# Ledger of designs, part 19: miniprotein binders against Rap guanine nucleotide exchange factor 1 (epac-1)

Target 1, 139 residues: Rap guanine nucleotide exchange factor 1 (epac-1), of Caenorhabditis elegans (p34578r516to654)
Amino acid sequence: CGYSVMAGKAEKILEYVLETRIDALGDDISELDVFVEDFILTHDAFMPDNTVCNFLKSYYFRTPYRATRDSITDSCTEEVRCKRRVVQFVYVWCSLLRVNFFLNPVTNSFVEELFCHVIDDRKRLGGMEDILTRIGSIR
Below, E stands for the ipSAE of ESMFold2; O stands for the ipSAE of OpenDDE; V2 stands for 0.75 times the mean of E and O plus 0.25 times the DockQ between their complexes.

## First folded at step 22 (miniprotein)

Design w4 (from v5 with R12Y; at its last look DockQ between E and O 0.63; V2 from the best seeds 0.76)
Fold by OpenDDE base, look of step 22:
Structure w4 (fold): chain B 139 residues (1-139), chain A 105 residues (1-105)
Amino acid sequence: as target 1 above (139 residues)
Amino acid sequence: DPELWELFKLWYKARQYLGEGQPDRALDVLEKALSIDPDYAYIWWFMGYVYRRKGDLEKAAEHFERAVELAPDDELYLKFLARVYEELGRKEEAEKLYRRARELK
């Protein structure tokens, strides 16, 4: 398995997924991405759920000063972009695990926490409406 | 739901085996899950995924087909089956499933 070769680099893989593969999915989440699917369904071996959640949380709160700035695409602020990526990832995660996502206390707690953050951020950041809608559809 | 919780535990264990590169052990666990609820479409789908990971596309298709049969309006199962059909060279059948999936939107 290609992922076994990447043992110890799980964080980089997840970052890669967020920055490249998730954006490629766009608004049509119905499209399949084998790489993303494989990561989501097999990451437990090299990156436990809690580690994934912690990384996603950190990624969610990336600020423009910490995030890699992409001046080429200015459809939204980098801050909102990171938040969108995380929520989109969680959406895909939930779509693949179904009820098991919520039966797992780690992921269940995480999505609730994330929902609260999205609500808070919607109050202060523009462009969060679709993100709120998306995370709302997960719960 | 105690049964659902048991199925979750079995799925979780299977997922671990799969991640550890032990797909056959994963399948054994999933078979046990099917013995509890043979109509649980998600287990069939996940088994199909495991077989796909093993490179056994024929068995993957068979299990995805069962999932689709049990949940004919599930977009995920349709698309996974369609993809495997494509990989098997069954292009027309794949396209039919993709169309069906699109109609669910």
Scores: ipSAE 0.855, ipTM 0.948, lowest interface PAE 0.5, mean pLDDT 91
Fold by ESMFold2, look of step 22:
Structure w4 (fold): chain B 139 residues (1-139), chain A 105 residues (1-105)
Amino acid sequence: as target 1 above (139 residues)
Amino acid sequence: DPELWELFKLWYKARQYLGEGQPDRALDVLEKALSIDPDYAYIWWFMGYVYRRKGDLEKAAEHFERAVELAPDDELYLKFLARVYEELGRKEEAEKLYRRARELK
C-alpha cells in the first residue's frame, strides 16, 4: 500500500477551482485569473488528462444530497450547479488549449461524452439551457 | 495533418517540462516547434508564457508581440501581452490592448 499523495492533492486543487474560481465566473471569461490559467496549462505533470476527465465526470453527476436537500427544487438547483461548474471549466480549458484540446483524443472524447450528458439532462432538469449553449459553443 | 500532429506532440512535451519546473527544456522543445512552423502564433504565445513564468518579462513581451503580429485579433494573445505590459509599468499600452480585446467580443 504505497499510494501517492500527489493524486489526492491534485484532486483537491481541482475541486477548489470548480467550487470557488469557476463558480465565481460570470459570462466574462476574459476575467480568468492566473491561478486557474497556471493549473490548466501545467496540470499534466501531476494530474494526467484522463484523471482530470474522470474527476470532472464524477463531479458532473454529483447530487449534493447531504446538507442542502431541503426541497426537490433546491436539490435540482444544486445538481445543476455542479453540472454548470464542469461545463464552465471545460469551456475555459478549451479556450486556453485551443486546437490542442481537440487533437488530444482523451479530452476530445470527453467533451463529446459530456455534450451527450448535457443533452440527456436537459430532458429531465430545468435550468440546463445556458449549460447546453455553453457546451455547444465548445464544439 | 501530420505537421499539426507533430506540433501538438512538441507542445505537449514542452507543457510537461514546464509543469515539472524545467522551463529551459520546455523552451528547447518549443524552438523545435518553431523550426517546423515559424508562423504558428500559439507556439509564440506559449513561449511568452514560459518566459513570464521564468520572470523574464522583456522576452515574454517579445514573444507575445510576435503572436499578436501573427494573429492581431486574438483576445487571448492581446490579454497576455497587455498583462505583461502592465507588469513592465507600461500601463497606457496595456489599457489600449485590453480595450481592443473587449471590442472583439
Scores: ipSAE 0.758, ipTM 0.893, lowest interface PAE 0.8, mean pLDDT 86
ESMFold2 (binder alone), look of step 22: mean pLDDT 88; pTM 0.864

Design w5 (from v5 with R53Q E75A; at its last look DockQ between E and O 0.81; V2 from the best seeds 0.81)
Fold by OpenDDE base, look of step 22:
Structure w5 (fold): chain B 139 residues (1-139), chain A 105 residues (1-105)
Amino acid sequence: as target 1 above (139 residues)
Amino acid sequence: DPELWELFKLWRKARQYLGEGQPDRALDVLEKALSIDPDYAYIWWFMGYVYRQKGDLEKAAEHFERAVELAPDDALYLKFLARVYEELGRKEEAEKLYRRARELK
């Protein structure tokens, strides 16, 4: 199958992981999620690291549509939730790849960029302290 | 560290093979990595993962055990070994490993 088809499918999988699997992971990752692990350890064949990073960046900056304000969840809380999911994913990613995460210039650069974004967002958004702590522990 | 970079390259190649559905080629590459550094716990762990992907739980356990021996305070290796033990029906041993892993956090 063509790369484009696989890439599209991979993005859907990654979105699924972020929205349904990452929140279930504890802070200490006491429970392993086989699906998340398998994605992280095998995605290279169908979704390059830079593509993963780009997707995560886009997800990090997702803003809830104002029209959904009718949902009990504050738009601000949803924004922070997306950011938390990305940082948590990166935390798991780093945990599984270890030093190889930092030896790869793509992922090494991405975590630094993400760290800067988290710092900036902490200035304007509530609930970012734990996210900052988490991203700081990766570096 | 030139050795570390070489190991990284081999690991990357192994991951590619694994993602391509060629776990045996991945293992061949990882064995080369072990020839460079037989005490590199992470390579042992990753080999264990590859064996698990192949469905060979016994060899997976064996390689995870080696990783744990080399890095007994690494919670990741303990958890992966524990999970394989559970799949093998070794529930009590798995629980011991999980407890140990939690104590390290």
Scores: ipSAE 0.840, ipTM 0.940, lowest interface PAE 0.6, mean pLDDT 91
Fold by ESMFold2, look of step 22:
Structure w5 (fold): chain B 139 residues (1-139), chain A 105 residues (1-105)
Amino acid sequence: as target 1 above (139 residues)
Amino acid sequence: DPELWELFKLWRKARQYLGEGQPDRALDVLEKALSIDPDYAYIWWFMGYVYRQKGDLEKAAEHFERAVELAPDDALYLKFLARVYEELGRKEEAEKLYRRARELK
């Protein structure tokens, strides 16, 4: 009973990290705050890597609800923002774990899969060039 | 690289202990990693992180200093050392390290 509640809380924490801390970060990992660092360095004990990757994948493919035609441009940019947040998080994750990220088959295969998704999405979405550059620098 | 794989397994075990609230067990495992490669800056840095989580700022600084000695161009290691110097009240030393980290961008 306790595990399910803990997993739900961890996913909400990760969601907040993506939307507040990662979204604002830019390229300078040196400005990463202690909260995000602690989450990334210790999450395996309460949120296994596979669970993190699955959540990130679901977040990557989110599309905002479209209420009217005149909001369609905002919906497209919000879709790209979700993808940017995930790729930025993975960049930070790799930067903190270094070679250990790639020696782990779960996280290594996830970044390969994510790269393929970014390539595919670039074909249909504008604004993906910075995201493609970022994911390419990870590999 | 078989040595790198062994170091990864030890680090992963230590990380698990740390996340479970067992930092002393994490440190024991990390000492084994250092016995394999005493010049692996990342392990020194991670031990510093574990000591910081325990609140032992002096030991954290010692281990971060070793990581910086081994990898003086690593902005991550510089940042963690600077942060611990700040917590120890060594503000001038911390600012020098933050400046070095910014210059490596």
Scores: ipSAE 0.769, ipTM 0.900, lowest interface PAE 0.8, mean pLDDT 87
ESMFold2 (binder alone), look of step 22: mean pLDDT 87; pTM 0.844

## First folded at step 23 (miniprotein)

Design x1 (from w3 with L7I; at its last fold request DockQ between E and O 0.75; V2 from the best seeds 0.80)
Fold by ESMFold2, fold request of step 26:
Structure x1 (fold): chain B 139 residues (1-139), chain A 105 residues (1-105)
Amino acid sequence: as target 1 above (139 residues)
Amino acid sequence: DPELWEIFKLWQKARQYLGEGQPDRALDVLEKALSIDPDYAYIWWFMGYVYRRKGDLEKAAEHFERAVELAPDDELYLKFLARVYEELGRKEEAEKLYRRARELK
């Protein structure tokens, strides 16, 4: 990473983190690698918190393109996977920033909003119980 | 809590400096945060992180050790100290800390 002024690449880095590092992370947050830690601890310099939160919200609501009617199960599973990735990232984010996450009004309001979205999505999507448990543990 | 809020603002400023490649300025600001609360384990830990980013593994270990002393059962602090011990070639000490972190689960 030679260019700090390449803030436009930051969303691609976050997407990579969600789809590879966060997706591979199990229940044991101690398995978090240095790359994700460095991103979370220093991103403010090149990707403001509001930009991170807006991207995460956009990612949370992704619905995979449906190729055929018979792909509905795959679409629902992938939709829930996107939501799981976001909630897991926020859990990691809070775990690294501790009280500082909640003292920041941007990230504090985002987690409250996200919690409400998880509650709403539980009404229409199966497989949300682990996600609800995880977001509830943040607050 | 006004004291906590001031430490938060200083920490945010330090984060900004670090992300901009100015770790010495980050450390200056973190020293101000420690002058407010010298026993704030998270600030000691974050200073250790900054020293690690600078490649000063001895200073990183020193600051992580202080964080662990202040909060001996914190998995995050144990993990970061263990890693820096590994980088210093202190494998037995690192493994002891990794075991402690696993047992806290």
Scores: ipSAE 0.775, ipTM 0.902, lowest interface PAE 0.8, mean pLDDT 86
Fold by OpenDDE base, fold request of step 26:
Structure x1 (fold): chain B 139 residues (1-139), chain A 105 residues (1-105)
Amino acid sequence: as target 1 above (139 residues)
Amino acid sequence: DPELWEIFKLWQKARQYLGEGQPDRALDVLEKALSIDPDYAYIWWFMGYVYRRKGDLEKAAEHFERAVELAPDDELYLKFLARVYEELGRKEEAEKLYRRARELK
C-alpha cells in the first residue's frame, strides 16, 4: 500500500525532527529551521494531524530501558527529554499555524490533553518546570 | 466567526495542495481566502511561503511584505521576510528586519 509506505516515511521524518532538529531550536525560537517549518506546514498531505498527534503522544510517553539501578537517573533524564521535545514541537507548530492550530479540533484537543499530561508528570518527575511553562504559554 | 472559519478551511486546503506538490492550486485557494478578508496578514504570509517553496523569491518577498505591513510587530513575518531578503541579496534590509524582530522580544 502506497499510503502505508508514505506513512512510514512520514513517521521517520517526524522522529528525525524530534531527535535531531528540535533540541537545536532551544527554548527561544529565535532561529528558523526550514526543514522543521516545511514539515509542519505541509505534513497534512502525507501525514494527517491525528497521526502526527498520535505519534507525538507515543513519543511523549517513551520510557527508556533501565538496565541498572545506577541508570535510573539517566533514564529519568531521557524521559523528560522526550517530553520536552514533544512540547517544543507543539510550540513551534502553534507558532506557525497560529489561530488555525486551535481552530482544528484535532490539534486543539491534543494540546489540551498534552497539557494535562504535563501537569501530571510535573508531580512525579523532576525537570518538568520549563516544560510546564512552555506548554502553558501555548494555550 | 464564520469568515475566520471559512478562511481556515481554505487555508487547510491550500496547505494540503502545497504538500501534494501543487503550489499553484494552493495559491488559487489562498486567493479565495483573501477575497474574504484582504487584510488577513496570515494568508499573505502563507502565500509568501508558497511562493518561496516554488522558488519565486520576488513574489515571496512581495507577499511577506504585505503581511509585515498589516502586522508590523509580528516576529514570524519579519523573520520570514528577512530570510527571503537574504536570499535575494538584500542583506542590509534583512538585517534591519532581524533587528526589528529581536526588539520585539
Scores: ipSAE 0.860, ipTM 0.948, lowest interface PAE 0.5, mean pLDDT 92
ESMFold2, look of step 23: ipSAE 0.759; ipTM 0.895
ESMFold2 (binder alone), look of step 23: mean pLDDT 92; pTM 0.917
OpenDDE base, look of step 23: ipSAE 0.859; ipTM 0.947
ESMFold2, look of step 25: ipSAE 0.767; ipTM 0.900
ESMFold2 (binder alone), look of step 25: mean pLDDT 92; pTM 0.921
OpenDDE base, look of step 25: ipSAE 0.858; ipTM 0.947
ESMFold2, fold request of step 26: ipSAE 0.749, 0.763; ipTM 0.894, 0.895
ESMFold2 (binder alone), fold request of step 26: mean pLDDT 89, 89, 89; pTM 0.875, 0.871, 0.869
OpenDDE base, fold request of step 26: ipSAE 0.859, 0.858; ipTM 0.948, 0.948

Design x2 (from w3 with E75Q; at its last look DockQ between E and O 0.86; V2 from the best seeds 0.83)
Fold by ESMFold2, look of step 23:
Structure x2 (fold): chain B 139 residues (1-139), chain A 105 residues (1-105)
Amino acid sequence: as target 1 above (139 residues)
Amino acid sequence: DPELWELFKLWQKARQYLGEGQPDRALDVLEKALSIDPDYAYIWWFMGYVYRRKGDLEKAAEHFERAVELAPDDQLYLKFLARVYEELGRKEEAEKLYRRARELK
């Protein structure tokens, strides 16, 4: 069977994508590289949509803590950075799949849930404005 | 829309085949999708993507060209066509398409 081993490897790939490729991406989706395109267009064979959504949700809610006094404010910045990465990934995901993203009830439901979380977090966290704009541009 | 739903299911099946390393089966399913709607630019684009994954750059260009013909202001389709032109050594044509894609928003 082996699907749990594949899920662990796939989650590491997704984490890599979030922390490297998505972090560097600006407004212009045409700058998206082949590695991310290939992952998004073919991941369903080894990482089902619900598994991707579950990982993204857990990543979105990461609240890194650092012990030093200086790092407490950096921990809040890291929290927002995790949220930005997830929203940017979903934006790219929707942009590549187009209507197919919304015809799929799993991914459609996830983006609606994520939108609500971004709205709530904007009430409590600074630096969420660009994230709200990005998720709001998704239908 | 029942037709759109059928096209989605065919695309999803083709995508699954591609991820499993069965690009020819993916193309067979995508041909069925084109028999339902031969003007569905996204399916032409995705077939081009499959051909590029197979290393058939000429076929990839043909299918991306059809997608661009059907949707001439789509940044994604322009980018994929430009990239395959670049791989074919048609750098001047590729750069024109990259510029056109950057000018669109």
Scores: ipSAE 0.772, ipTM 0.899, lowest interface PAE 0.8, mean pLDDT 86
Fold by OpenDDE base, look of step 23:
Structure x2 (fold): chain B 139 residues (1-139), chain A 105 residues (1-105)
Amino acid sequence: as target 1 above (139 residues)
Amino acid sequence: DPELWELFKLWQKARQYLGEGQPDRALDVLEKALSIDPDYAYIWWFMGYVYRRKGDLEKAAEHFERAVELAPDDQLYLKFLARVYEELGRKEEAEKLYRRARELK
C-alpha cells in the first residue's frame, strides 16, 4: 500500500516534468533546469529505472482524450508532442548519465525500444523527423 | 571493461545515498571511485553536484573545476561550473564559461 502511494506520487512528479519543464529546455538543451536534473540524478531512490521507463512508454503512446474530436489535426499534434517530450527527456537523461545510461541494461534496452517506436511512428505521423533525429543521436 | 563497470556500480550506490538524503555517504563512495580512476572527469563532476546539493558551493566549484580541467571541451561540465560561479557571485567567470560552452555547439 505504501509503495503504491509513493509510486503514484513519483509518477505525478515525472508527469509534471514532462508537461511543464521539458518543453522549456529547447532543442539544444542550452538551458539547465535544476528540477529536471535533480529528478534524473536522484529518482532511483524513490522510482526505479524500470518504473520510469514504463511510465515514459505509456506517456509516449498517450492519446489525448478530446470529447469533441473536432480537430484531428489538433489531436495528432498533441500526440506528436507527447512523443517529443519523451524523447527529449531521454536525451537529457542520457546527457546527464553519459556512459552509465548504456551500462544499465534497463535504460539501454529502453532507448532501443523507443527508437523502434519512433521509426514506426515516423511512417504514419507527420512531424516526427526531428524526433527521429534526436533519438538517433542518443544511440 | 571491468573498471568501468565497477565505477558504474559505485556511481549507482552514490546516487542511491544521495536520493536517500545521505550526501556524505555518497561522497565516501565517490571517493572510492576516484581511488580507482582519479582522472575520471564524470566522477569529479558528480561529486560537485553532490556538494551543490549540500549547499557547499565552494567545494562544488572546486570539483567542477577539476572535471573541466580533465575534460575542457565538455559542455555539461562547463555549464555546471558556470552556474555555480553565478551562485557564488563570480559573474564574469561564469559568463566566460557560458561563452565557451556555446562555442562548442
Scores: ipSAE 0.858, ipTM 0.947, lowest interface PAE 0.5, mean pLDDT 92
ESMFold2 (binder alone), look of step 23: mean pLDDT 88; pTM 0.861

Design x3 (from w3 with K32E E87R; at its last look DockQ between E and O 0.86; V2 from the best seeds 0.82)
Fold by ESMFold2, look of step 23:
Structure x3 (fold): chain B 139 residues (1-139), chain A 105 residues (1-105)
Amino acid sequence: as target 1 above (139 residues)
Amino acid sequence: DPELWELFKLWQKARQYLGEGQPDRALDVLEEALSIDPDYAYIWWFMGYVYRRKGDLEKAAEHFERAVELAPDDELYLKFLARVYERLGRKEEAEKLYRRARELK
């Protein structure tokens, strides 16, 4: 039905943002475009913080259909790429919301949880150092 | 900080109104936030953003300008003002702000 399409659209938009806009961003947040900024600043009305965080957590743990078997390979593995996209998105999210990100217990708790996941994954995956540095700089 | 918490709650409410397509109600709530702390640069910036979403580029510039006055070395505020200046045809002013933002990185 029509509302089902609109509900799925929000998740599709976030997935698109992660795979295209966030993946291409690099270190320079000033190159972030209006489309992503509008999504981040207004998503609360159609994709509550809990829903965004749950989607990001699910995305963080994805194992794409052709992930390499050699998990110590750096940025070539799709598993690490998914994790990098999520941490970069949270960095951008935090940069736009400023102190409001941390005053909100939902998003603040999510960053703490994500930090713990990155630490755990560093124990078993190569290529996590830049991701750990990025998530650590948020706190 | 109870004042900061009150400002956060007002900002959350305004953000909700904006996302629901009620920008004038968002602005009313943000004016209440400014009555509590008229020097809160982030609220001036967010009001500028709301005016930009409404298509009122002159009002957006006014509020972004106040945010930049209160926090002159904030890359985010400089970038948002510069983009509004571009849309208003004030390209020399926009270029100066982009240069300042670039130098702060």
Scores: ipSAE 0.774, ipTM 0.903, lowest interface PAE 0.7, mean pLDDT 86
Fold by OpenDDE base, look of step 23:
Structure x3 (fold): chain B 139 residues (1-139), chain A 105 residues (1-105)
Amino acid sequence: as target 1 above (139 residues)
Amino acid sequence: DPELWELFKLWQKARQYLGEGQPDRALDVLEEALSIDPDYAYIWWFMGYVYRRKGDLEKAAEHFERAVELAPDDELYLKFLARVYERLGRKEEAEKLYRRARELK
């Protein structure tokens, strides 16, 4: 019961970070958000790496429900936006953890998996070039 | 690298303590990491981060400075130090560090 509640809260925090904080960083992470930093550097206490990765994966493949109301173009744009947010988060994550990001088999494996997904999505979605460049720079 | 792996484990432990609201225990673990490799800039930086979270900006600056000394071309360390300098009212020094960080791009 307690773990489920905490997991729910943690998930909401991560969603909040992705939706409200990551976009503000832009392509230049010169100005890091203290909230994002704190989450990345301390999340292990309340949200294990596996859980973070699983959430990010789910978010990456999130299809906007609004596809029924918005134009196909808008839906595609939102789809790419979610993907961009995930990759940007991982970029910041790697930048703060440095070599430790790759020493952890969980995060190391996740970035490789994510890279493969980005490659695949680039074949079918427009606007993925910058995302591919970013994920490629992490490896 | 066995040493790097040990440092990784200590860092993880420190992060755990920090997340649990025990920054002093985190610092103890990080000091152990420094005993293994006193020139590991990342540990100095992370200690600075812990001190910043504790609200001890002077010690944060001190540890970030050490990280910058060990890795003078690391943008991350420069920016973190600069931000602490700003909070300490050391605006000119912060500006110098930001300039240096921009030049690395």
Scores: ipSAE 0.849, ipTM 0.944, lowest interface PAE 0.6, mean pLDDT 92
ESMFold2 (binder alone), look of step 23: mean pLDDT 89; pTM 0.871

Design x4 (from w3 with E86R K96E; at its last look DockQ between E and O 0.72; V2 from the best seeds 0.78)
Fold by ESMFold2, look of step 23:
Structure x4 (fold): chain B 139 residues (1-139), chain A 105 residues (1-105)
Amino acid sequence: as target 1 above (139 residues)
Amino acid sequence: DPELWELFKLWQKARQYLGEGQPDRALDVLEKALSIDPDYAYIWWFMGYVYRRKGDLEKAAEHFERAVELAPDDELYLKFLARVYRELGRKEEAEELYRRARELK
């Protein structure tokens, strides 16, 4: 299970990136740190593009629940945050790979699929407008 | 564009070698890409990145400088060159490049 162990470790790294580095990034992607840059530029050797995309899909559709006085509203906010993290990661990913991101059929197809999911989610979730703008700007 | 597709395939192979801890093989492949298009700024930038991963900061700067020469208003290339200049102790040059990158925002 050598490569299975590597895949599990790689997923934990990507989850860490999404929840700490991407979440902390805000709007200014020029402040991206070396850790995220190294992951994006070298991940293919230990986490193929389709594996990254599959994990991002899974993360995008998370619907976490938290106890609160208004659990439904808090759950919607956390759901949108997961979606924001994924779209922000893809934006950074494209920004570093440039034309190579779009020449790769795996990543190109994924961004088109993700765009459609954002469109659908705007129909039922508030707070998706900035996310839609970000994913639309990738092209 | 068949040339662009060939450059992509070479870059993808070089990136794979780099991630596998084989930076010299990555550089060999990137040299082939430069023989096809010696003015492709992204390849110069990526070679600079590979040299930085090898710890050869002088070679990294040299290749990042070529990328900036070819694309002087690219924030990414300016940021990577500035970072290497700072690591080399060339603080004034690094700060100048960071200022240029901020002005482009």
Scores: ipSAE 0.772, ipTM 0.901, lowest interface PAE 0.7, mean pLDDT 87
Fold by OpenDDE base, look of step 24:
Structure x4 (fold): chain B 139 residues (1-139), chain A 105 residues (1-105)
Amino acid sequence: as target 1 above (139 residues)
Amino acid sequence: DPELWELFKLWQKARQYLGEGQPDRALDVLEKALSIDPDYAYIWWFMGYVYRRKGDLEKAAEHFERAVELAPDDELYLKFLARVYRELGRKEEAEELYRRARELK
């Protein structure tokens, strides 16, 4: 299936973005990343919004495979890192789409859902305060 | 808002064309959007983005300039214009725009 092939490629690109490009943006998005921008503004052709949201949700809840040797603290840090990346991506996504982000019921619903998850996670995980602040600023 | 909804649909269509490697069709759709609201800064910005993708930096700058004109305190438009100016060798103008963008924070 042509769509499945393209979807697979798109997921790899999105994963690449989350793992290698999002962290470089920092907490203050002072600089633009052309690669991230291009993905956000053109992905609809090969990866529908709902697919992007589903991937981000899965990534948000990604628990690091506890290698037997990783301290509980390291696992928590990585868990929070994944969550931060997702929220940061959504922040950039919203910043580029503006009102169109909220006019789309898919992305509008997703950000609300994500906000709820962040609130819940703040209760149990350290380091979620900045993430909560960021997600709160875009909803 | 029916007008905003129509603009949204046109934008979605344009984005689709762009993603499919059809920037000219995207521009055609965006021109229709401008016919509805010629002062919609976001459409001007997005057109500039399409022209940049096409490699036409001069037209990109022109459209980003219009967006900045309509929304002079929009950080996104300032940064995109600054970047294109830099690519065009207009370094001083780019630096000024980056300064303006930073002051909005």
Scores: ipSAE 0.860, ipTM 0.948, lowest interface PAE 0.5, mean pLDDT 92
ESMFold2 (binder alone), look of step 23: mean pLDDT 88; pTM 0.859
OpenDDE base, look of step 23: ipSAE 0.859; ipTM 0.948
ESMFold2, look of step 24: ipSAE 0.751; ipTM 0.890
ESMFold2 (binder alone), look of step 24: mean pLDDT 88; pTM 0.860

